VHH binders against c4kar8. Designs and how they scored, part 88

Target 1, 263 residues: c4kar8
Amino acid sequence: MAELSTPSPASPAPLDGGRGDELEKFTLRGARQILQLLQDLITHRGLITAHTGGGHSFMTAVLKVDEERGRVVLDPSPDPQANRRALAAPRLTCVTQLDGIRIQFPLVGLGEGQDKGRPALFAPLPAEMLRLQRREFYRLQVPLAHELSCLLKAEDLARKPVEVSARVIDIGAGGVAVVVPTGAAEFVIGGTLPACRLALPDGEPIELDLEVRNLNRQTQRNGTEQLRVGLRFAALPRAADTRIQRYIFKTERALNAKARGGL
Key: E = the ipSAE of ESMFold2; O = the ipSAE of OpenDDE; V2 = 0.75 times the mean of E and O plus 0.25 times the DockQ between their complexes.

## First folded at step 3 (VHH)

Design e41 (framework vhh_7yz9_2)
Fold by ESMFold2-Fast, scan of step 3:
Structure e41 (fold): chain B 263 residues (1-263), chain A 125 residues (1-125)
Amino acid sequence: as target 1 above (263 residues)
Amino acid sequence: QWQLVESGGGLVQAGGSLRLSCTASGFTVSDNYMGWYRQTAGNEREWVAFIDSGGWTTYADSVKGRFTISRDNAKNTVYLQMNSLKPEDTAVYYCARSIETYSGYSPLKDAFDIWGQGTPVTVSS
């Protein structure tokens, strides 16, 4: 039994249509919302990767939305073969990103013609657009200076309780990734670690249950073996969720301010 | 302004070596998850290698044992050392910074918010 890999929001690879039920909450179906999002792509000159199937894709952009005729106008590829593949494809899967937000939509019934005397590709407006908001998928890389830690309550090889202080390397709304010395505890994918404590700056540690999602073992240059553990928040009280979100936003803002000279 | 600039690409014979460089401006590579992707004409971008703030590295199966990702904090630069190059390694190579991920914890799922302009690598048979 294996879980299918889901591409990151910034990946040019399309998200699996078989995940339709999971992605429904991120899918826009309102005509006004679709028009607004397409107009945002025009305004920001968003580059779109258009997938034609068979591992083929080309770069395009939305040039215009014709609301009256219910059509989108796309920039054709300078490669004639890419345009021929697109026109022959039963479906085009368009993938782009704006400010960390993944946008994906299908186009069916692609045609070719001219817009204002220039070659263009035309398609009916998509019936749906996927918009994955940053907050659902964002993972803050935790600055080393913050010394963020999580006290894990786990078991050793002999199934004896052990407490391991693990360094938090990234954090998001759904969980954390931590590093532990190899052999400090045993972890099983799908296993639950109850009553762990996440130490955030400003305030008492947050007590929470964590589910093990992935494991990666690596040897560092100094010869130290470490285990990276991906952990999901199994249940998160509103107060804990608020504190975690506040930490993420404050830290990102501070990092952005430093990068821009404090302005 | 946040920026990544790649260099070191070029033409090499099969079996040869190249080192790509990626210099960051506006942020520090040691505080971020950094990666290399590559793309051939008409194909999707594919992941090559990642390095995180702790120095952990991960490689695509196609390059394991041949490519090495590293960084120099003093130069704020990430490198990709490419050895035993094959014609199928011919691609435009992109450096990227990631702070976003869909399921959180796999390098293959990390989102990339800053990209370089790309550096071409051609490997002749």
Scores: ipSAE 0.000, ipTM 0.206, lowest interface PAE 13.3, mean pLDDT 78

Design e42 (framework vhh_7yz9_2)
Fold by ESMFold2-Fast, scan of step 3:
Structure e42 (fold): chain B 263 residues (1-263), chain A 125 residues (1-125)
Amino acid sequence: as target 1 above (263 residues)
Amino acid sequence: QWQLVESGGGLVQAGGSLRLSCTASGFTVSDNYMGWYRQTAGNEREWVAFIDSGGYTTYADSVKGRFTISRDNAKNTVYLQMNSLKPEDTAVYYCARSYETYSDYSPLKDAFDIWGQGTPVTVSS
């Protein structure tokens, strides 16, 4: 991770419009729900990143909804250049979050004026608002007591097949992280490990293909070295996906209940 | 332990109505994103209706205005009220729990789905 660190984006990037079919089930189009969501943004003082195109954006907020005139009132930027760019843009793409839920919506026909004697930006109500969970692949730290393991089908330095039993240290929707002794097998980022076996509690091991995504060397307190390998599920049948999901949420729920002192 | 059980399917005439029910065991529907999907012979499952943890609902264009998704948190049950049924609505209907994930650099995916067994709906012309 340290060696291959990717810089964080300067601001949240808008989702690609070419994915409209994939996003439809998360797209609110009812006028009443749009008004309700905009009101939620006002109530929670949701900070919005408004993208004006050309890599430019500014911070704003919904100040009020004018239902009678079908308009939203936005907080202008303290930067006059940002406001000029916004007014010149054919559309804004607005991105925000509430409680880990991503909200994205277009505004077209931006104008400027005054609201209660203060400078303000105005736009017609959006015809649609995207509302979906903005969560990177969740990674459950595997409890030591669960003794999860994955039998890896890999190759040694001479390209001879070897099997390595690796301890699963975290698991998510997209893959697992495992630890192996340094030198136990050769791993290449982008390489595939076919027919590996993931052992979960309550059932037969799951056979799956894994892609190597990340490699990190770790030195333990006793001075021994282990290799941490990040592995992506290359192809996962829905039955296997369901079992992994069930394990993750069941375990997370149990840990959360324990942390809160029971119910 | 984790289970979704559907009921309410059957045979109806075009223009009729049905209400499908989906009862969850081992988790609470109000804490989760829940949806109804359907599958016709020879096709992949398609999304029909979705209700999120905040109670916001979405519908596929083919069913908008005719179908309503709702939930009863006390009964831990999700419903699909189907009105003005058409022969094209004939399918096996599935209840699902979805956990949607995305990043600014990755395609949007249904990261996890727990599926029920399905309930058949046949609409006669």
Scores: ipSAE 0.249, ipTM 0.673, lowest interface PAE 3.9, mean pLDDT 79

Design e43 (framework vhh_7yz9_2)
Fold by ESMFold2-Fast, scan of step 3:
Structure e43 (fold): chain B 263 residues (1-263), chain A 124 residues (1-124)
Amino acid sequence: as target 1 above (263 residues)
Amino acid sequence: QWQLVESGGGLVQAGGSLRLSCTASGFTVSDNYMGWYRQTAGNEREWVAFIDSGGYTTYADSVKGRFTISRDNAKNTVYLQMNSLKPEDTAVYYCAKDEGYSYGSDWYYGMDVWGQGTPVTVSS
């Protein structure tokens, strides 16, 4: 059974303004560490959003690091115009994430050519890379025994209001992923589901607004189909945030204790 | 519950070396942002060195090239190797797990975990 993907971040926009000094403790400047981090991006096949300025970006990936020539090899965009914008830009600001860790770095001096007979973009190795772990990217896989559910206020196929009880399969500071029976409701990416109710084991259900971030229709091995929906907390109240974080903390602690007990 | 215990501080002459150790209990150092901070009388604690979950390290400009942070995952211990010590390095050194790099929650796992501090005095 395939795992549900985490909801896409609200925006992969670069971290700028006012955080310069505080971010220094998370900024890698050593050549060996930069090479290692780029290699981690290759190993994990991390998708990179490359910002070219003016509100434009394209999706890329590090294909390899050429240590002899001191450069990175990037996957070009299938959109020729995006590649032309990138080549004309004074710099790219590259943003990605691996296992809940935000990675951001500049590339200057972008060129184009071929690598092993395939089109490629090339840039000198970055002089710095930001590596910042943020709580909003962490996702707890919800134990089945917890029977965590979220009552969704959605629309049916005729666009009429409907309530659907969905099983929560993962939860983080920024949202939840749920399983919905196929045909139970219609979802639109970017749509808001108001006044949904998240049932945590302790206390009353949390009422919150959810934004649809991703959809994945998966056929199980038994031939049944399920819809997996990634939902972002649109405006999480402080008290709700505290309860969700406490649940995540307590559950991870219990799972870690179980693992140390030989399970 | 969650504890950090430092050791290895003391009195040393300028140009000398010390290795500080920080043993964690109740959580794993390899899963967290771990760091060393120092505090002089009348001043706030300042960051010295960090090691993150992936083993990447960062250093304050004042200690780059002289100090090395490392960890031993099997011993659940973080080290600070301090070389070429200067009188200006005199401080109480604290081992810490950085808050906000776990789950951002209250309680011991989601809050900063600090050791008791270990004094380092560098004579001129």
Scores: ipSAE 0.216, ipTM 0.660, lowest interface PAE 4.4, mean pLDDT 79

Design e44 (framework vhh_7yz9_2)
Fold by ESMFold2-Fast, scan of step 3:
Structure e44 (fold): chain B 263 residues (1-263), chain A 124 residues (1-124)
Amino acid sequence: as target 1 above (263 residues)
Amino acid sequence: QWQLVESGGGLVQAGGSLRLSCTASGFTVSDNYMGWYRQTAGNEREWVAFIDSGGYTTYADSVKGRFTISRDNAKNTVYLQMNSLKPEDTAVYYCAKDEGYDYGEDYYYGMDVWGQGTPVTVSS
């Protein structure tokens, strides 16, 4: 490879969504800032979703920053197919969260090997990282104990109506990400799911129209694959918006209390 | 057709106040993420203040405590109240509707509707 810091000119997955000039204020390029942020991800045991393209991702983590060799060490997937997709990808797009702030960065030149006798993935240090410091980019990671669900009004493979109870993985001001059982329904990016029902604690389920914005087959750290669907609130009544924001705020406060010496 | 029209800019003395208005047509401000940006000659466009669909507000550090973003849903208008103005606040101010991020997407799509801008000059 001539230069590991330069991505393939044919890369199909730009990180910036075509608005790079507006993202510049959120972009870190200093070597010390990048190293510090990666170390913070290690310290906080931050889980990273690594997008390999083609609607595929896997869950990983930064295990180590190897400053001597100028590279990051990542936890490989227990699914060999996920690792093969990652190694074949021209670029990984890594997404994580630290202290409520969304962090995104590219990795190019991924390789595999061993670290202290264990399988590992290696990539050169990223030349830049996005640190998106706006409230509307915040996604609350929903505690599993809350058993938050959304009843989706969708279609099966035969175009017949089907109702699917999907687990809510994260929630923000603009929508939810849900996990859908494989084969339970068909989703089309840009499609509308009318009259879905979001079950929040405290009160009746909220009836919502949701737009499908993202479809991703994510390989979990245990090697299993799940379909993650990103759903945008198409229109949100003020009362529903207030309840969602209240749930987010209350849950953030509880999680912050737990992290700061709660249980 | 989606449109934003700004007004309220002008010349003020340091320490003074201005209120900028941004009226939307073709969409409702209460259903969208709305923000104010500013641009000075030779510099990149800078985010100033943001209000989400739930009414939660955020501010750039340079204006925090001096500027307040608000909205009037009945008038379909977003406001930027600017207090304790400084010469360095001199800029063209733009109102924008955020395209949003596609929820579940890991890309930011940026602002998809912009106003024409309103100039603000703060004399020392």
Scores: ipSAE 0.007, ipTM 0.166, lowest interface PAE 9.4, mean pLDDT 79

Design e45 (framework vhh_7yz9_2)
Fold by ESMFold2-Fast, scan of step 3:
Structure e45 (fold): chain B 263 residues (1-263), chain A 124 residues (1-124)
Amino acid sequence: as target 1 above (263 residues)
Amino acid sequence: QWQLVESGGGLVQAGGSLRLSCTASGFTVSDNYMGWYRQTAGNEREWVAFIDSGGYTTYADSVKGRFTISRDNAKNTVYLQMNSLKPEDTAVYYCAKDEGFSYGSEYYYGMDVWGQGTPVTVSS
């Protein structure tokens, strides 16, 4: 009997089930380490993309860790449909970042209820958490104030060329994630979008060929749905790579300075 | 610098109404996810209502049908209209903004900017 299934649903590329063996050395299984990492997510970033499978996700946060009951408490979506998908899912794949480190963990046995009179989702503590400190997996969350955009050269449902201005929500060495306006274009996983234009704050837009890696209908914390498109840099000139890395570094430093100033 | 200033709290009888205001400076409320939270002494902050950049609103079950969140873009202000107030609504009410930014330990539900709070007391 051949077992050819993906071990767990992929989140944003390149972390997929085919890389399970490579990722084992970055997997935390100690109860104390898991508790500490969950607490760090509460105290630092807290914003998590929870994948429910089938190309659906919603934005959530860890509200608290109940050590005595061995549970995490999550912020429910204001969209009841997103919560119903989550509760029906055999597992959630939770993806976030903390100080440039990619963190990914499964939650199994999700339930709903109230915590101190507030709506909440509950799950047993994860048995494992991935804590991956590699440049290739790093994704900078782009501040809304930066208004970073990418002009996509795509096709509509009739295969006619369209230009779509998409908001960049995260950026890394290997690509970007963008939010696409509803109904604006058709995307095919593995398809190439040629001559797209990434607008960075310093200088002229960067012309890029982008490969579609994943598609997620993401329910935001406000309850609205957005199409999130994960895009890989298909070919990146050295000058463009340098500008992107400089933007990431400069933004990280500004965010770190802002956070420390808020103490 | 980003700042939120709340006003409109006070003492009110059960069944009464209050409107809280939250004025922003340094950023635009219509471009951000804005929320109201409340906190009683010794307890963590509890979510009450949200409004997003598109104007979509959501409410905690405890306040649905009684509270309304809204904004006035010209005044850069978010409001919480509180009707049919109950003694259990007594709390300090906080306005908050979320930009998807770095969060400190004092921020709740990923909100990155908080106001000073405005107290609301509902007498039975």
Scores: ipSAE 0.000, ipTM 0.108, lowest interface PAE 17.6, mean pLDDT 76

Design e46 (framework vhh_7yz9_2; at its last look DockQ between E and O 0.04; V2 from the best seeds 0.00; counts 0 for: pae O 10.1 > 2, unsure alone 61.3 < 65, placed apart)
Fold by ESMFold2, look of step 5:
Structure e46 (fold): chain B 263 residues (1-263), chain A 124 residues (1-124)
Amino acid sequence: as target 1 above (263 residues)
Amino acid sequence: QWQLVESGGGLVQAGGSLRLSCTASGFTVSDNYMGWYRQTAGNEREWVAFIDSGGYTTYADSVKGRFTISRDNAKNTVYLQMNSLKPEDTAVYYCAADLSTWGSEFSPSEYDYWGQGTPVTVSS
């Protein structure tokens, strides 16, 4: 059998290597501070995207920190294949946000086991954690109740034009991430999708050109596998940018008020 | 309207200590990333220490274990405690702010604010 898999390019969620020196001042390396930040993630039940490489990721969470044994405990995926990819990966790149602050950290030496009789994933504590609050890295996780969608003008498997209504899962200043069923369309990294339509709750849909930046097979917490497509805004008029920023701002404040009990 | 004012610099013998202060007006230090940089003549500014909105701190390798960044929220002030000073620490020290986005304006941005600097001289 011929090898049929080719790894996808790196996901846009992890920061690229060209920012390493600039990011050092935002990178925590002290054990005490790493423990505190992991505890904050546990307390707030933060959702984490764990990137396994080759364009694959799954959703997880930090369940606990075992300080005595120096390890972190993660929620396994209900999809056994996602767990196998995670265990086979030389490292996981974990990305999440807490109070609008982007958090990114590596886990190496991932192992499988049980915690109080329940399946769990284990890893040594990370040696570093990035903690960054910057507009260019902020991605709002779109609430399901908003049913935000983007109409994509793409091509099918036979390279014929097709329109796909894709659910928007996150949105930031520079683009969106959407999910589609695998096989709904074929996407080419670097390709342009002209005249797509982003449907915001307020006002008419925004027409905009999108550039495909990454493709990532993502296993949802219910085990369903979907294609996550990272899309960059190609040429965003000021009015459209303002509407997107307003949506992000209002939604973020509403979510934070609910999470902190600010009635 | 927004200002950073550094103070506390001076002349110190090697092995001595100094505490630099940076008082902010127009914004809240505890909501933002705050940092210290230093610069010698003919060189680029060098990052020294950083403290973020959650109180997490980071340090350049050259100062780890000797310098401590902290803040006093009641005084809206960030400090740099410098111990075991070396002649190589001689520089003008600048306080800087990396303000968070999503303010009240419809065109949010992040950018650095700088103080005027406070000179530190460490003699052999």
Scores: ipSAE 0.167, ipTM 0.631, lowest interface PAE 5.6, mean pLDDT 81
Fold by OpenDDE, second read of step 4:
Structure e46 (fold): chain B 263 residues (1-263), chain A 124 residues (1-124)
Amino acid sequence: as target 1 above (263 residues)
Amino acid sequence: QWQLVESGGGLVQAGGSLRLSCTASGFTVSDNYMGWYRQTAGNEREWVAFIDSGGYTTYADSVKGRFTISRDNAKNTVYLQMNSLKPEDTAVYYCAADLSTWGSEFSPSEYDYWGQGTPVTVSS
């Protein structure tokens, strides 16, 4: 009887080294927000991996939120040993996904008991919950004066290669939004635009691959129709990433200084 | 508070039709990129249809010609008209809003807002 060694659940990959400040943007500390997120986990019957330390974990779920008592009710493991480890752990690290978004939260002060006659684990409500929503990355609205542009290598309706110079309207760590004239090229969501060139003010254009993620037709006040194209950085060299981050930081700082009445 | 509320799911026979609704609060659907996704048990959430602020629509190949995404701006609601339903269309259907300028249609985790989902069951 070959003991199928259940592969040890891979330790959650270290959250990529985004500066501690970026993680703070994804951290919920509001009581109402925490309660809502926990309730959402209940509603979706989200399975939670509870890490007890030492490479051990068990599967659980939030069964109930007891707001009056300020506690969360968890489904105990069918493995008594897992429950013992959980109870002995100074901290339980809970990891789950809701709608594809990774959620992580600590539980401390775990106890066992019964909820409506069924065995349950109890813990005080988490003080914080991390919801890693990538869309919450800062999106810098590019000042018009910077005249950022991106040369897009796309195709027309006949699949003929065309180059389109697009104005960059916003930029973030994950990509850019650009505006192009309607009909300049055919864009397909999920398609890759290879070897595009992003022009930053600080030097030579950055060559990069862009993935079309969003298409949004907009009518300007003058009645002219424009196509807004959301583009993800498909592959970004480290040097390019550094330049982009530097640009964003510098520009944001300048804008904030101006807003504060600075020169 | 920004919220999406889905409705209209249910049981339908193969070849039948359903209309799903997604009502937004806190933001305007006509100003944003809206989408429908579906998910079956044990599978990843897959995109179904999108509508941009300009009313441009995009469909997955699996639903093209059968499904129609639309919106009522006055009701701040997005719809998914599903015709010629097949058993393979059985799933929980989710409404999503992407408020960013670059989308996450192929990465559902990057959407800003999701509904709770509405179940659709197509019987043979």
Scores: ipSAE 0.026, ipTM 0.420, lowest interface PAE 4.7, mean pLDDT 83
Fold by ESMFold2-Fast, scan of step 3:
Structure e46 (fold): chain B 263 residues (1-263), chain A 124 residues (1-124)
Amino acid sequence: as target 1 above (263 residues)
Amino acid sequence: QWQLVESGGGLVQAGGSLRLSCTASGFTVSDNYMGWYRQTAGNEREWVAFIDSGGYTTYADSVKGRFTISRDNAKNTVYLQMNSLKPEDTAVYYCAADLSTWGSEFSPSEYDYWGQGTPVTVSS
């Protein structure tokens, strides 16, 4: 039996293609199931990060599934450059999360046009979709009201120590994704940021070492670009791990209760 | 703590059918990936079929179109319906659970839990 390796903790970074053998048991290939999952993404208004390669991505969503023409309709970026990168890419890797379950799928043959008089991106239905119901793949989208931040101890372009307060946009069992102001610090994939401080809403900041796992220039739905840095928890103490997991669990329950009609 | 109990194995002629059952205790099958694996003498254990919390199913190429995995949430049981059986399907079949639930706070998600195995023999 193949063992499933821990994925990159940075959300939503694509999983390694070389893991195809390990991921086959989690890969949907039935046309009916693919249609159903895409429809679930529409129903839940799932926000999708579409990776275009070269460390670039943009935020999109599935607007419609055109079953008769065998294609999916995506929300284009308001940034024309992001759309041009997507159209030029040989493959778009789409990553999202639905009810705590990681979903990833490729789109090839992306085109642009109109859907009911509005700009749209079109692609043939994917032949496969990953659906990973594992706690280590779960990422909590951090509510803005929580004002979660992480004080990063990094280096600037001249390799001088610098402290950067970064907004935490998602958090999981294995790490966090943060937004870093442009030019504030230099990050190297595989590099370690020692003694960073993660500020949760309750209690004192948690001191932890973070490893840089990925860097992504993401075009937001409003057309602005931001640097997202995926950071893995390195050697997390049990007490810190317990507190982070408790925050994730409690926040998810509160958000789910709110979504079902309020608390 | 967590237990899977399998039943339904046995001897069957080629072209016949068998239905394997796997009842879980200590956790809910509808909350987790549940699957069937098989092992033949001298070979590694191989995945056969999976069903996840959403009811989505996957199958190994060797059984696709012949086997169907399903579940009964009220009975907390997962089934493997095996049709058009071939001698090459002869194996010990194992039920497994990949635990990935937030309802059991801090439950393991990296480990598979296994049943004891149930033998299936298909005569030519």
Scores: ipSAE 0.400, ipTM 0.751, lowest interface PAE 2.7, mean pLDDT 83
ESMFold2 (binder alone), look of step 5: mean pLDDT 77; pTM 0.773
OpenDDE, look of step 5: ipSAE 0.008; ipTM 0.252

Design e47 (framework vhh_vobarilizumab_d1)
Fold by ESMFold2-Fast, scan of step 3:
Structure e47 (fold): chain B 263 residues (1-263), chain A 125 residues (1-125)
Amino acid sequence: as target 1 above (263 residues)
Amino acid sequence: EVQLVESGGGLVQPGGSLRLSCAASGFIFSEYDMAWYRQAPGKGRELVAGIDSGGYTSYADSVKGRFTISRDNAKNTLYLQMNSLRPEDTAVYYCAAQKSFYGYTSYRPSEYDYWGQGTLVTVSS
C-alpha cells in the first residue's frame, strides 16, 4: 500500500516549522507583491482554510484590503465557535490555492467588526506570504537518450574520496534521483556531497551541493543490483535554478509533442 | 504544547534487542515526517532511520536489516525495533519531527521542527 510519493500539490494542510532554507525562495516579503497577491485572491474569490491551532480550522475569504489602515478584511465563519477560536488564537495560518499555486500566510492580531454593515474579521497585513507553484514539485523522468549525468563527490568502501558518474533518472526543482552500480561509493542518509557537477545538454556542468535523501537497492531483470539515490539541492544559485527549469520545460514540451504527433 | 517523549532505552548485551517508542503530542502527527537520530559521546547527531507521512522508510547503511522504523498514527507514536545490537550502537537516541513537504524529507538535523530529550541505549557486556 505504501507507494513512492509523487511530487505534486498536497492537501491544504499548513506548512510550518524549521524549513527556512527550503521555503525562503518561495516567500514574498515585498509590500507590493503581498498586496497584489491578496488582490488576486479577492478577484478570483479564492476560498481560504484558516487554521486556528489545535486541529481547528474554518473556511473564509479575503473580502477587502484596507491599504490606508494596513489590514485585510475576512469573511467570518457561519459557526460562532469557529470565530471565537479564531479571535482567541495568537496566530491564524491561512492556506489557499490559486491556479495550482499554493498560497500560505500568517495573520496576527485578529479582531472583529463590520464591513458595509455586515460582520467581518480583520487583521494587519501579513509581513510575508508563501507562494508555491505546482511546477516546483514536478519530477521529470529523464529520457534515456539525453544521457544526463551527475558527477558525485563521495567516498568508497575504504573511505577514500571518489568521483562517481551517476545517471540522472528524474529531476525536479528540489533535486534529482540517480542510479549508481552497487559498491561504487558509500552514501549516508543526511550526508552532504559537496561540489558535485550536474551535466545538462546545454552548457557547462552545474556545480552544486547535494544532500542524500534516500537510498533504494533495485534488482534489474538480469539479476544485477543497482543503487538508486535521491539527492536534494542543498543550495541552488539563481542561474543554476534557471538552467534546470529551462531543461525541464524544454524536455516536457518535446515529450508532449511526441505524444501528440508521434515524432 | 508540543512534546516528543522517548522510552525503551537501557542496557543490553551485544546481539540483544530493544524497542524504542516516541509518544508525540501537541501537533497533527500524521502530517509529519518522523526520524530517529543518535549521538555517541564526542560525535555529532547522525540519522538512524526515517519514515515519512506516507510510510516511506529510509535507513542508514549501518543499521539496514537490523533496525525497523514504524509509526502508529492512531496512537501518535513512532517506534524503532533494534535487533542484533552492537557496541557501536551505543548512543543517546532522539526522536525528531519535520512537517511533511510534498514528499521531500530533509535529513539535515537543523531542518527538524521538534526534538525529544533522548533515551540512552548502552550495548555492553
Scores: ipSAE 0.000, ipTM 0.159, lowest interface PAE 12.6, mean pLDDT 80

